VH-VL binders against Protein FAM180B (FAM180B). Designs and how they scored, part 33

Target 1, 160 residues: Protein FAM180B (FAM180B), of Homo sapiens (Human) (q6p0a1)
Amino acid sequence: TQPHAGQPMDSTSVGGGLQEPEAPEVMFELLWAGLELDVMGQLHIQDEELASTHPGRRLRLLLQHHVPSDLEGTEQWLQQLQDLRKGPPLSTWDFEHLLLTGLSCVYRLHAASEAEERGRWAQVFALLAQETLWDLCKGFCPQDRPPSLGSWASILDPFP
Below, E stands for the ipSAE of ESMFold2; O stands for the ipSAE of OpenDDE; V2 stands for 0.75 times the mean of E and O plus 0.25 times the DockQ between their complexes.

## First folded at step 20 (VH-VL; framework fv_masavibart)

Design w7 (from u3 with heavy chain S56T; at its last look DockQ between E and O 0.03; V2 from the best seeds 0.00; counts 0 for: pae E 12.0 > 2, off the site)
Fold by ESMFold2, look of step 20:
Structure w7 (fold): chain C 160 residues (1-160), chain A 121 residues (1-121), chain B 110 residues (1-110)
Amino acid sequence: as target 1 above (160 residues)
Amino acid sequence: QVQLVESGGGVVQPGRSLRLSCAASGFTFSKYAMYWVRQAPGKGLEWVAVIWYDGTNKYYADSVKGRFTISRDNSKNTLYLQMNSLRTEDTAVYYCARHSYPSDTYAFDIWGQGTLVTVSS
Amino acid sequence: QSALTQPASVSGSPGQSITISCTGTSSDIGKRKYVSWYQQHPGKAPKLMIYDVSNRPSGVSNRFSGSKSGNTASLTISGLQSEDEADYYCQSYTGHNTYVFGGGTKLTVL
């Protein structure tokens, strides 16, 4: 009853999310004040001093290697997550990936100059948030009654 | 004035093809997901297909999957529906419709007047 | 054929209130807030009347209201007027970019 199938390949990344709380002030500062999208839709840290910190260097690597670069890539990842809803909870790495992808959608939504482009990123963010709620509920919530996301999803951009 | 105008409907034999067009005006077409919805004579509305704002994602009702292809040309503000292997059951008025903003409403706020497709032996 | 069930017809007199039901499954309606209602006059395109179960677009009369209980959504038209005579459709988003309409309800104003 201990099959090795489904074991995450990157179990060494378990501490990544936990290390973020150890320096929450710097991580908060990076997430809410220090990122900018370029013309290719890549996120990078504006402030070089913040980028040089341990949380800043880690965030840069995560954004470059683990977060889809565009909407199509994000939707493909979302589909994979939805296909795995009946399986065990996501690995720590997959969950961190999910949260960072959700965060990137917030920044892309904020950077969008057209209200319609903002709406497209808000839609993907809402679906990623739903997947986050599903994973947090695995083993504790009824499988046939998923968490409600309706009212909070409309807050992401209910109309400018 | 915001409007959608469908064209390309007509009478065809089963097994033939038609291509529908939907010309958009009065709004930024490239920012909206677009839809085809059909209505058989005397019957209700049936969703047919959706295409995302940038054309990268397309989804279809089971009744048309593999036979119909939705597409868009954002430089021409035009939505298309390529209908292959038409069946008598595809006889309907075909509407194009615009996704409501914001996208999490999943509703259709602007509709064209429709174009009739008749598939008859 | 659709997954959402509506009565085929409903009627009322001017000034009365009427309610049109739309019943689906827990996956279609019960667990979803994405329910919309459309009005269609004969020979015309549908018009969005209600979205997100109960919200009215700008320009839609407050005589139209929506609600949901369990697996059933409802459209209520108060102060019925002759121009309300039309077909009414409910619609839901069922997930994975998939959409379902009800079969439609013909409203007759007597």
Scores: ipSAE 0.006, ipTM 0.477, lowest interface PAE 12.0, mean pLDDT 78
Fold by OpenDDE, look of step 20:
Structure w7 (fold): chain C 160 residues (1-160), chain A 121 residues (1-121), chain B 110 residues (1-110)
Amino acid sequence: as target 1 above (160 residues)
Amino acid sequence: QVQLVESGGGVVQPGRSLRLSCAASGFTFSKYAMYWVRQAPGKGLEWVAVIWYDGTNKYYADSVKGRFTISRDNSKNTLYLQMNSLRTEDTAVYYCARHSYPSDTYAFDIWGQGTLVTVSS
Amino acid sequence: QSALTQPASVSGSPGQSITISCTGTSSDIGKRKYVSWYQQHPGKAPKLMIYDVSNRPSGVSNRFSGSKSGNTASLTISGLQSEDEADYYCQSYTGHNTYVFGGGTKLTVL
């Protein structure tokens, strides 16, 4: 009996519910209500009632299917962002994805029990933050240089 | 068949150390978070420790924090519990348990038969 | 974390239906759907009987059902049989990768 290779969930069918980003205020309220990491490294909305709302469901889907659940996936996403650096500003969706991934890194950094893992997540977070700044100042920054994180980068350095 | 088998239990004196092992078989061990749960004689179940599927994160009950260390070797399909500074109140049957998957189900779906740890003077 | 509250014991005759309650707080049972029930026979490991309040794992009898109202979860066993005599524990997810168990209920079949 051949193990039924789980059909790759057609990425097209998940696309229908991830319409236009929610209003920033709504997203802020959802995030403020609290997130948690499960034992598989996935972020979840803590409040089930909130998670059952339309915006909550959308965020849940983003956290489950688009936010990387591991360091390797996060690094891959970071590489893609870096490749897009010379292009136009990110779409609203891609920018939202970048922010949520950054947020995920913070939770993972905090949850990490081992110093090495904390250091890795801190590094990735710092790089994502740089990409965020790069995108925000795209076309406005002198010589196409993002603003330096300055002293903030030192706070994220696990090995001062 | 999916199975967990605990070992390493025994009788020890207070202040001593003991290491428990849990051998997993019949499933992809590296895809599951693992738990230790203990049961004192004639008492209820108590959560002890958890380790994530990749071993990167560990959490402990307050009762064992700083004394116990959970670890895993995914190449050997084995879960461990290093127990240091053992106390009489640590006397229990220790079970290894698999956390259910996918992540939207939060239960312990597979249990070992347990191994008895007795801490006595 | 305070244990979930269960009755110490319940009893019933063969063929009857019994219900075991599990009372928590708004921070555990009231907040999330992650309530599970375990059956434990003497000298045996716990067995998962119900997960996510009302779902049965494969191989668990349809005589076992679960529900939740407010901060109280319930396990109902219909058509009680002698083999149902065991200890039953509820469990709830409390967040941050932690769980809480009930104190356990001894079911006696008369």
Scores: ipSAE 0.427, ipTM 0.798, lowest interface PAE 1.4, mean pLDDT 88
ESMFold2 (binder alone), look of step 20: mean pLDDT 90; pTM 0.930

## First folded at step 21 (VH-VL; framework fv_masavibart)

Design x1 (from w3 with light chain K33N; at its last look DockQ between E and O 0.17; V2 from the best seeds 0.00; counts 0 for: pae E 3.5 > 2, placed apart)
Fold by OpenDDE, look of step 21:
Structure x1 (fold): chain C 160 residues (1-160), chain A 121 residues (1-121), chain B 110 residues (1-110)
Amino acid sequence: as target 1 above (160 residues)
Amino acid sequence: QVQLVESGGGVVQPGRSLRLSCAASGFTFSKYAMYWVRQAPGKGLEWVAVIWYDGSNKYYADSVQGRFTISRDNSKNTLYLQMNSLRTEDTAVYYCARHSYPSDTYAFDIWGQGTLVTVSS
Amino acid sequence: QSALTQPASVSGSPGQSITISCTGTSSDIGKRNYVSWYQQHPGKAPKLMIYDVSNRPSGVSNRFSGSKSGNTASLTISGLQSEDEADYYCQSYTGRNTYVFGGGTKLTVL
């Protein structure tokens, strides 16, 4: 009796439920209810009941599997965004991913105990914000130049 | 075998400093957040400090905030606790503990045997 | 943060079932399912017995079970044995990478 090789769980089935963005107001309510960073740098919904809802489960999956948990992963995502800069506007999913990654940076920035770490996350956040503006400006901004956030990066200087 | 071994405990006077070490073996140390937990003689467990897997973030209990510093050297698989301005109430067995995440749980799954710190005049 | 509330002591005879309660607040036990239980024998380090309210680590006897209702978690030990005599601590995640322990319960096997 040959042991039935367990069919590889088709990684495609987890992807289908994540493709349709929730209503912006629902996402806002979930985010407003509170997130927290765990000890591995992953964002979690604080309220377990909320996290168990359909929208909460979706957000949980996004936060766990798509939002980078470290600086290196965030920088890689940033690089991909920069490579996409000359292309069409981001998909709704990619844009959501960008926003959630930015949010993660804010939480990391706030949680950082060391000035150097705060500075690094502040820099990455500023760059992600720039990419956000770039995407939003596609087809609308003069000369395809988004407004510079350079002055805002200075505001994100690590609080002493 | 997964193991944590604390060292550096001893008898010290109030106001002095002591540095504890915890040597990790049998697992990839750099993938786990690490905690210090203490237990005063005949008392319960008290969370003391946490350091993230990459050392990027540190948190402390209010009772030790500003006096204790947690750190780690992932190249040496070692966790540290610098204890400054020691008080008599800091007298305890100090345990290093591994956080169980990323196994989808929020617990301390591995503990050292502890090292005794006695602060006495 | 105030310690979780446990009974100071519980006792039972061999073969009986006992339950240890752990009461917190809506900000800890009531908020999340991150409740753990530890067994500690005299002069030994704590051992994880239950995590996430009701899950057992590998090598932990099925005589140990956990549950939660509202702000109260419970550890049940069935078929009580002499080796179960120990101190038991509950723990809850409090957010922001912090934890709170219960005051501990001494279990005596009569």
Scores: ipSAE 0.253, ipTM 0.749, lowest interface PAE 1.9, mean pLDDT 87
Fold by ESMFold2, look of step 21:
Structure x1 (fold): chain C 160 residues (1-160), chain A 121 residues (1-121), chain B 110 residues (1-110)
Amino acid sequence: as target 1 above (160 residues)
Amino acid sequence: QVQLVESGGGVVQPGRSLRLSCAASGFTFSKYAMYWVRQAPGKGLEWVAVIWYDGSNKYYADSVQGRFTISRDNSKNTLYLQMNSLRTEDTAVYYCARHSYPSDTYAFDIWGQGTLVTVSS
Amino acid sequence: QSALTQPASVSGSPGQSITISCTGTSSDIGKRNYVSWYQQHPGKAPKLMIYDVSNRPSGVSNRFSGSKSGNTASLTISGLQSEDEADYYCQSYTGRNTYVFGGGTKLTVL
């Protein structure tokens, strides 16, 4: 089943207090190392040693279990987010998944070989970004709808 | 029901070629990396090859590099192993296996029953 | 060829606990948590028993457990039963899409 994340019991240890890795610091290093598609088309951390650490495996599990890997799945989750616009702000958990899904779209956009596929990923990315902005301003957005973003064509052009 | 079925094994002379097939059913084949693993009679397991979910990347054990080619046809849910320049030490039961989910498990969660390849004079 | 070292055989009596070791390098086992264990009865395909060092797939008895210390992974079978008599293989991912098995351990139930 899907609870494959064997988060090992780690001890909070004396002797590591000053140099103990913090989640934000470690998360930044993991994301900065870069992501790439793996043997199953899932996003993983490019640095294999970092990827095998406890925080690295946690990030991979989030990317693999909670981030859709194809357009259909991403569009379905986007619809679910749009259905939640009238509700409270997303939980921290759901907001992280929203951000990681958006990041996934960027990597899949750049991996796509056909312009039509790139265009569809770019459009989905733009809509996820709008939902992100909507959630951040929920209740006080300037319009009763998500903020508009620029043309999806600009996202496809690496040399604007 | 999730299933892998190998075929194409047999008896061949050294220097000849043989092509193995592995038919997959009960899961979305195109989402999984696939493997060949072999076992010589009375011996242990030996990893042979891996192919990525989309066929874009292929990697081989040193013992078969340059002689074997792994491939897949996602439209037919079939994995292949083309074995050229066969040697007597290639005699083994050949298993196909599926990469476990999630991808960072790096384990083989589904195995076929194997097909015997015998290379003898 | 395997890069992981296992004892060639181990034995135990019914009801005992037995442990099978699997020793590799820092890059095979020490720095990574990608160890799996397979059980193989004669004439049968291998079966995944443990993945990610210590996790059990659905349907695997809780008598099977895994652990790691340094460069050595261990499979422990508690409450040994006659059907546990089989060959056991450890396997690791060594990086760069390369996989290694241990040489295998024959478990004999006395």
Scores: ipSAE 0.224, ipTM 0.642, lowest interface PAE 3.5, mean pLDDT 82
ESMFold2 (binder alone), look of step 21: mean pLDDT 91; pTM 0.935

Design x2 (from w3 with light chain Y34W; at its last look DockQ between E and O 0.48; V2 from the best seeds 0.00; counts 0 for: pae E 3.3 > 2)
Fold by OpenDDE, look of step 21:
Structure x2 (fold): chain C 160 residues (1-160), chain A 121 residues (1-121), chain B 110 residues (1-110)
Amino acid sequence: as target 1 above (160 residues)
Amino acid sequence: QVQLVESGGGVVQPGRSLRLSCAASGFTFSKYAMYWVRQAPGKGLEWVAVIWYDGSNKYYADSVQGRFTISRDNSKNTLYLQMNSLRTEDTAVYYCARHSYPSDTYAFDIWGQGTLVTVSS
Amino acid sequence: QSALTQPASVSGSPGQSITISCTGTSSDIGKRKWVSWYQQHPGKAPKLMIYDVSNRPSGVSNRFSGSKSGNTASLTISGLQSEDEADYYCQSYTGRNTYVFGGGTKLTVL
């Protein structure tokens, strides 16, 4: 009796349910309910009941598979965003991904026990915030330049 | 075989320092968060400290906060616990434990055999 | 953080089923699925028996099962054997990368 090789879960089926963003209000409620950063650098929904809902499951998948779990991955995503800067506004999905990545940076910044690590995450957060503004300003801001967050980056100085 | 081996335990006087080590083998050490858990003689288990897989973050139980320092050298597959200002209540068997992987599972799946630390006058 | 509440001791005869309870709060067991159980024989390190409320690691007997209701997790051992005599600890994730253990339950096989 040959052991039934578990069919590789078709990665394509997980993709379909992730494409349509949830209503902003629902996402806000999920985020407001609380996230937590685990020891592997992944964000999780704190409430298991909430995480078990359809919107919660979607968010869980986004947080686990799309939001970078480390600084290097975050920097890579940032680079991609920067490469897209001259293009059209981000898709709703990409924008959501950007926001969730930014949120992840905030949690990492707060969780960081070392000043150097805090500084690194603060820098990446500031850059992601800049990309967010850049995207939002496409077609609206003078000379297609978003307002500088330079002064805000200084506020993100490592908490003494 | 996946294995954790603690060392560095012994008898020490209150106020002194001791450094524990935990040698890991049989798995990619740098992919796992590591924990210290202690057990006082005839008592239950107590979480002590955690260090992330890359050493970027550290957390401590309130009972040891400010006195103990967890660290790791991934190139040596070794976990450390620097214990300063030791107290009699720190007397315990100290276990190193591997956090389970992947991250959606939150348990200690591998334990060392422990090393005994005795703080006595 | 206050330890999870376990009975100090439980006993059973060979072949019987016993259940060990672990009671927490809405901030630990009630909130999350990350409840684990450990077996510890005298002079030995703890061994993971159940993770995520009801899952068994490889090599753990199917006589061990876990469940959760509200703020209480339970470990059930069916077909009790002499080798099951040990201390059992529940564990729950409490957030912020921290864990809490139960006080432990001594299981005696009569």
Scores: ipSAE 0.349, ipTM 0.774, lowest interface PAE 1.6, mean pLDDT 87
Fold by ESMFold2, look of step 21:
Structure x2 (fold): chain C 160 residues (1-160), chain A 121 residues (1-121), chain B 110 residues (1-110)
Amino acid sequence: as target 1 above (160 residues)
Amino acid sequence: QVQLVESGGGVVQPGRSLRLSCAASGFTFSKYAMYWVRQAPGKGLEWVAVIWYDGSNKYYADSVQGRFTISRDNSKNTLYLQMNSLRTEDTAVYYCARHSYPSDTYAFDIWGQGTLVTVSS
Amino acid sequence: QSALTQPASVSGSPGQSITISCTGTSSDIGKRKWVSWYQQHPGKAPKLMIYDVSNRPSGVSNRFSGSKSGNTASLTISGLQSEDEADYYCQSYTGRNTYVFGGGTKLTVL
């Protein structure tokens, strides 16, 4: 509807001892600009300029310290999530770890060259996705049952 | 002490094959990506190949794609380079190198002594 | 593969500061922090001197410093000593698991 839209320039203020709120537009650009799986199994932000922003630095720390870099670590985290199914919803930190770990699995699935390895990553991803649905449904689903995912074929569809 | 030791270099005729090894010690080999970098006599450094920490992914310079194969055996702490269809321009000292930590540095912090490969008839 | 551009040689007197340049593209240097410098003495393996543009590994003298501006990275050696006489290579990660080196710079200490 508008021929030209622009946001007014403003300065990000730094309060004494208070942290600035997250900038949603920068976070969307970080995700849309793409993440790349690196040679040691960690996700990183492709664009260095975006990575240097406050949301980018936070995401980098989460990717480096909280997302498992191998299948064993991912399976251990999955087991911990399964052990907590009957507890309260995950903390914001644990939910972010779950989502980023799932994202890592997708990258690893599509990067894997061997069919057996792809199958193992696909299985772990599907289970992490199920735990995500379970957590989102806590307290809202009738009879305390989370929705199930569709067929694994649609979960495994590659992106071009 | 962290060390990388290359072996398997020698003199071969064009069109033949050679297999290089790199023995790693003093660090957890299976946690690091590994590299081959070569240097023709009197010339500069040229990246050849990378293999991810778990062996899941391998990438090559255009000059060797389809002829060279990088591999690793994490149970033996050993990196390999299989060189097929060798050409005279493949003559170089071949170095094994380790990816620097943290993973987003993309630098080579530990290098072997190199092994010379000479391709001539 | 594209190569990073370095001067073929540079020289300086003991005690001087010298700078070696490394010019690439925005995808090699300008947009990325992954620029490293290596020192190589004759007959020896390369040694990592600088990573992430300006960081020194443990055990590297603070006489070595790195910087970048635009598409050009620079290695500066202050207080030049005879032991600094070597070849110096810049290296970048360009994305897509691709690595490039500069052609190398021969540093001569007069």
Scores: ipSAE 0.210, ipTM 0.634, lowest interface PAE 3.3, mean pLDDT 81
ESMFold2 (binder alone), look of step 21: mean pLDDT 91; pTM 0.937

Design x3 (from w3 with light chain D52E; at its last look DockQ between E and O 0.27; V2 from the best seeds 0.00; counts 0 for: pae E 3.1 > 2)
Fold by ESMFold2, look of step 21:
Structure x3 (fold): chain C 160 residues (1-160), chain A 121 residues (1-121), chain B 110 residues (1-110)
Amino acid sequence: as target 1 above (160 residues)
Amino acid sequence: QVQLVESGGGVVQPGRSLRLSCAASGFTFSKYAMYWVRQAPGKGLEWVAVIWYDGSNKYYADSVQGRFTISRDNSKNTLYLQMNSLRTEDTAVYYCARHSYPSDTYAFDIWGQGTLVTVSS
Amino acid sequence: QSALTQPASVSGSPGQSITISCTGTSSDIGKRKYVSWYQQHPGKAPKLMIYEVSNRPSGVSNRFSGSKSGNTASLTISGLQSEDEADYYCQSYTGRNTYVFGGGTKLTVL
């Protein structure tokens, strides 16, 4: 019924349902339907009917408010992840955020028209992938640093 | 103050070309998608074209497809409409308009005062 | 490009409420969440009054409200004032970077 008045929203509580990831099957269906960049460079769900569902609205809010939409913002967030490298594994929320940011990089890499911009997005994507692998093995990684993707860096060559 | 000012309207003969400009000020032009909307004298509004924030994508109403080209110069904060093969039915006041915030509202929150294009022999 | 259907004119007396309808199909109104309303005084540029069916931009009087039922969007103006006399247009984003306006409604305040 009526919510009880309390402390204002803080960094530990956001958007009610945003803290709990959707079931993997639901997320897969949304991503399979496709994302696209919109007229102002934000990622959104291409299918408007799916975007209007509760899971679609949640993904929209994540993409608009929690996934960086430009290179500078993505690089800043990447730096935060690197600064937390020795801390505990990311929460399920932060890990979902990391994966969605990586996916965003792929769309922006594909959309970039300038070779320098493509190279920057590819570099950031590779570093996000390294942070993802680091988080998956945190505390148990073979060495005290993120896995190297150096041998695979040429796969992302923006000048084929 | 957020402002859009159109220019370049005038009287031209059918089959000729005309280029409209829209000068933007008071906001970060390169963050916004931009639009052209026209209004024939005594008639209603008709969407003409959209260009994305970075100029990468352009879309047109069927009535102008292949004849009109929307473009932008983000370094000059200016939107353009190149109108080729003009017809008498293109006679209208042409407005430029700004996409509303946030990007998924798909409304036009700022409009210029318009520039009149008359296509007449 | 088809127009959404609006009444050509509506009228009301000061203090009354009036409603302007905007009717389309399921594809351009019924399934759409991006329906907007614009006010245009004679000789002036349009002004955004309502977006996303029912939201008001900052600075728009709460006398203006929007709603949608089925394939019809509605703009309601309560407490009519003489300055509300204008043309009103609905607009929908119909997906795929395509936009459609209604034919417009002239509001006369008697």
Scores: ipSAE 0.303, ipTM 0.693, lowest interface PAE 3.1, mean pLDDT 83
Fold by OpenDDE, look of step 21:
Structure x3 (fold): chain C 160 residues (1-160), chain A 121 residues (1-121), chain B 110 residues (1-110)
Amino acid sequence: as target 1 above (160 residues)
Amino acid sequence: QVQLVESGGGVVQPGRSLRLSCAASGFTFSKYAMYWVRQAPGKGLEWVAVIWYDGSNKYYADSVQGRFTISRDNSKNTLYLQMNSLRTEDTAVYYCARHSYPSDTYAFDIWGQGTLVTVSS
Amino acid sequence: QSALTQPASVSGSPGQSITISCTGTSSDIGKRKYVSWYQQHPGKAPKLMIYEVSNRPSGVSNRFSGSKSGNTASLTISGLQSEDEADYYCQSYTGRNTYVFGGGTKLTVL
């Protein structure tokens, strides 16, 4: 009786559920419920019940497998984003990934106990923010120059 | 074999400083967050401090905040606890413990045998 | 942070089943699945017995089991043996990379 070689779990089936973004409202609710960094630098949903929901599971998978857990991985993702800068707008998935990576940087920045580490995460966050703005303004940016965060800060300052 | 070995314990007067060490072996030390846990004589366990796998982040219990400093040297597979301004209430066996993540998440799976710190006048 | 609440002592006869409770709050045990149990014999380091409420590390006897309901976790030891006599501590993750322990329970085998 030949041992049935377990069919390789088709890696494609795990990927399919991650491709369709959840409704923005659902994602907002998940993020609002709270995230936390673990001791390995990974983001987790704080509420286990929420994390067990279908949207929560999706977010969990994104946070664990796609969002970089360290500075080097974040810098690599940033480099990829920069390489994509001259191309079309990011896919909805890539944009979501960018936003979640930015969020991770904020948590790392806040958690950092050392000034040097805070500075490094702040720099990476600023660069990711720049890429976000660049993507959002694709086709609208004058002279193919990335908008400066300073110019956006002036627009978003509701209080003159 | 996976092992943690604490050292540096002893008798010290209040207000003095002491540095504990924990030598790790049998695993890739740089992949694990490390904890200090203490146990006062005849008392329960108390979490003291944590350091991330790369040393980038440190957290402390309120009872030791501002007095203790956790650090690590991954090239030496060694965890440290600098204890300053020691108090009588700091008297305890100090354990180094490995965080189980990613193997068994959010537990302390490996413990040293502990080192005794006695703070007495 | 206030320690998790455990009974100070529990006793049982060989072959019996005993349960140790660990009561926390909605911010620790009630919120997360990261409840662990440790066994500590006199003069020894703690040993991990249960993690994530109900999982056993390799080499831990199947006589040890864990559960959770609401803000209370429970450790059950079935078929009690003399070697089970020890102190037992529950632990819960409290967020921000911090943990809280229970006060400990002394188990006596009669």
Scores: ipSAE 0.363, ipTM 0.786, lowest interface PAE 1.7, mean pLDDT 88
ESMFold2 (binder alone), look of step 21: mean pLDDT 91; pTM 0.931

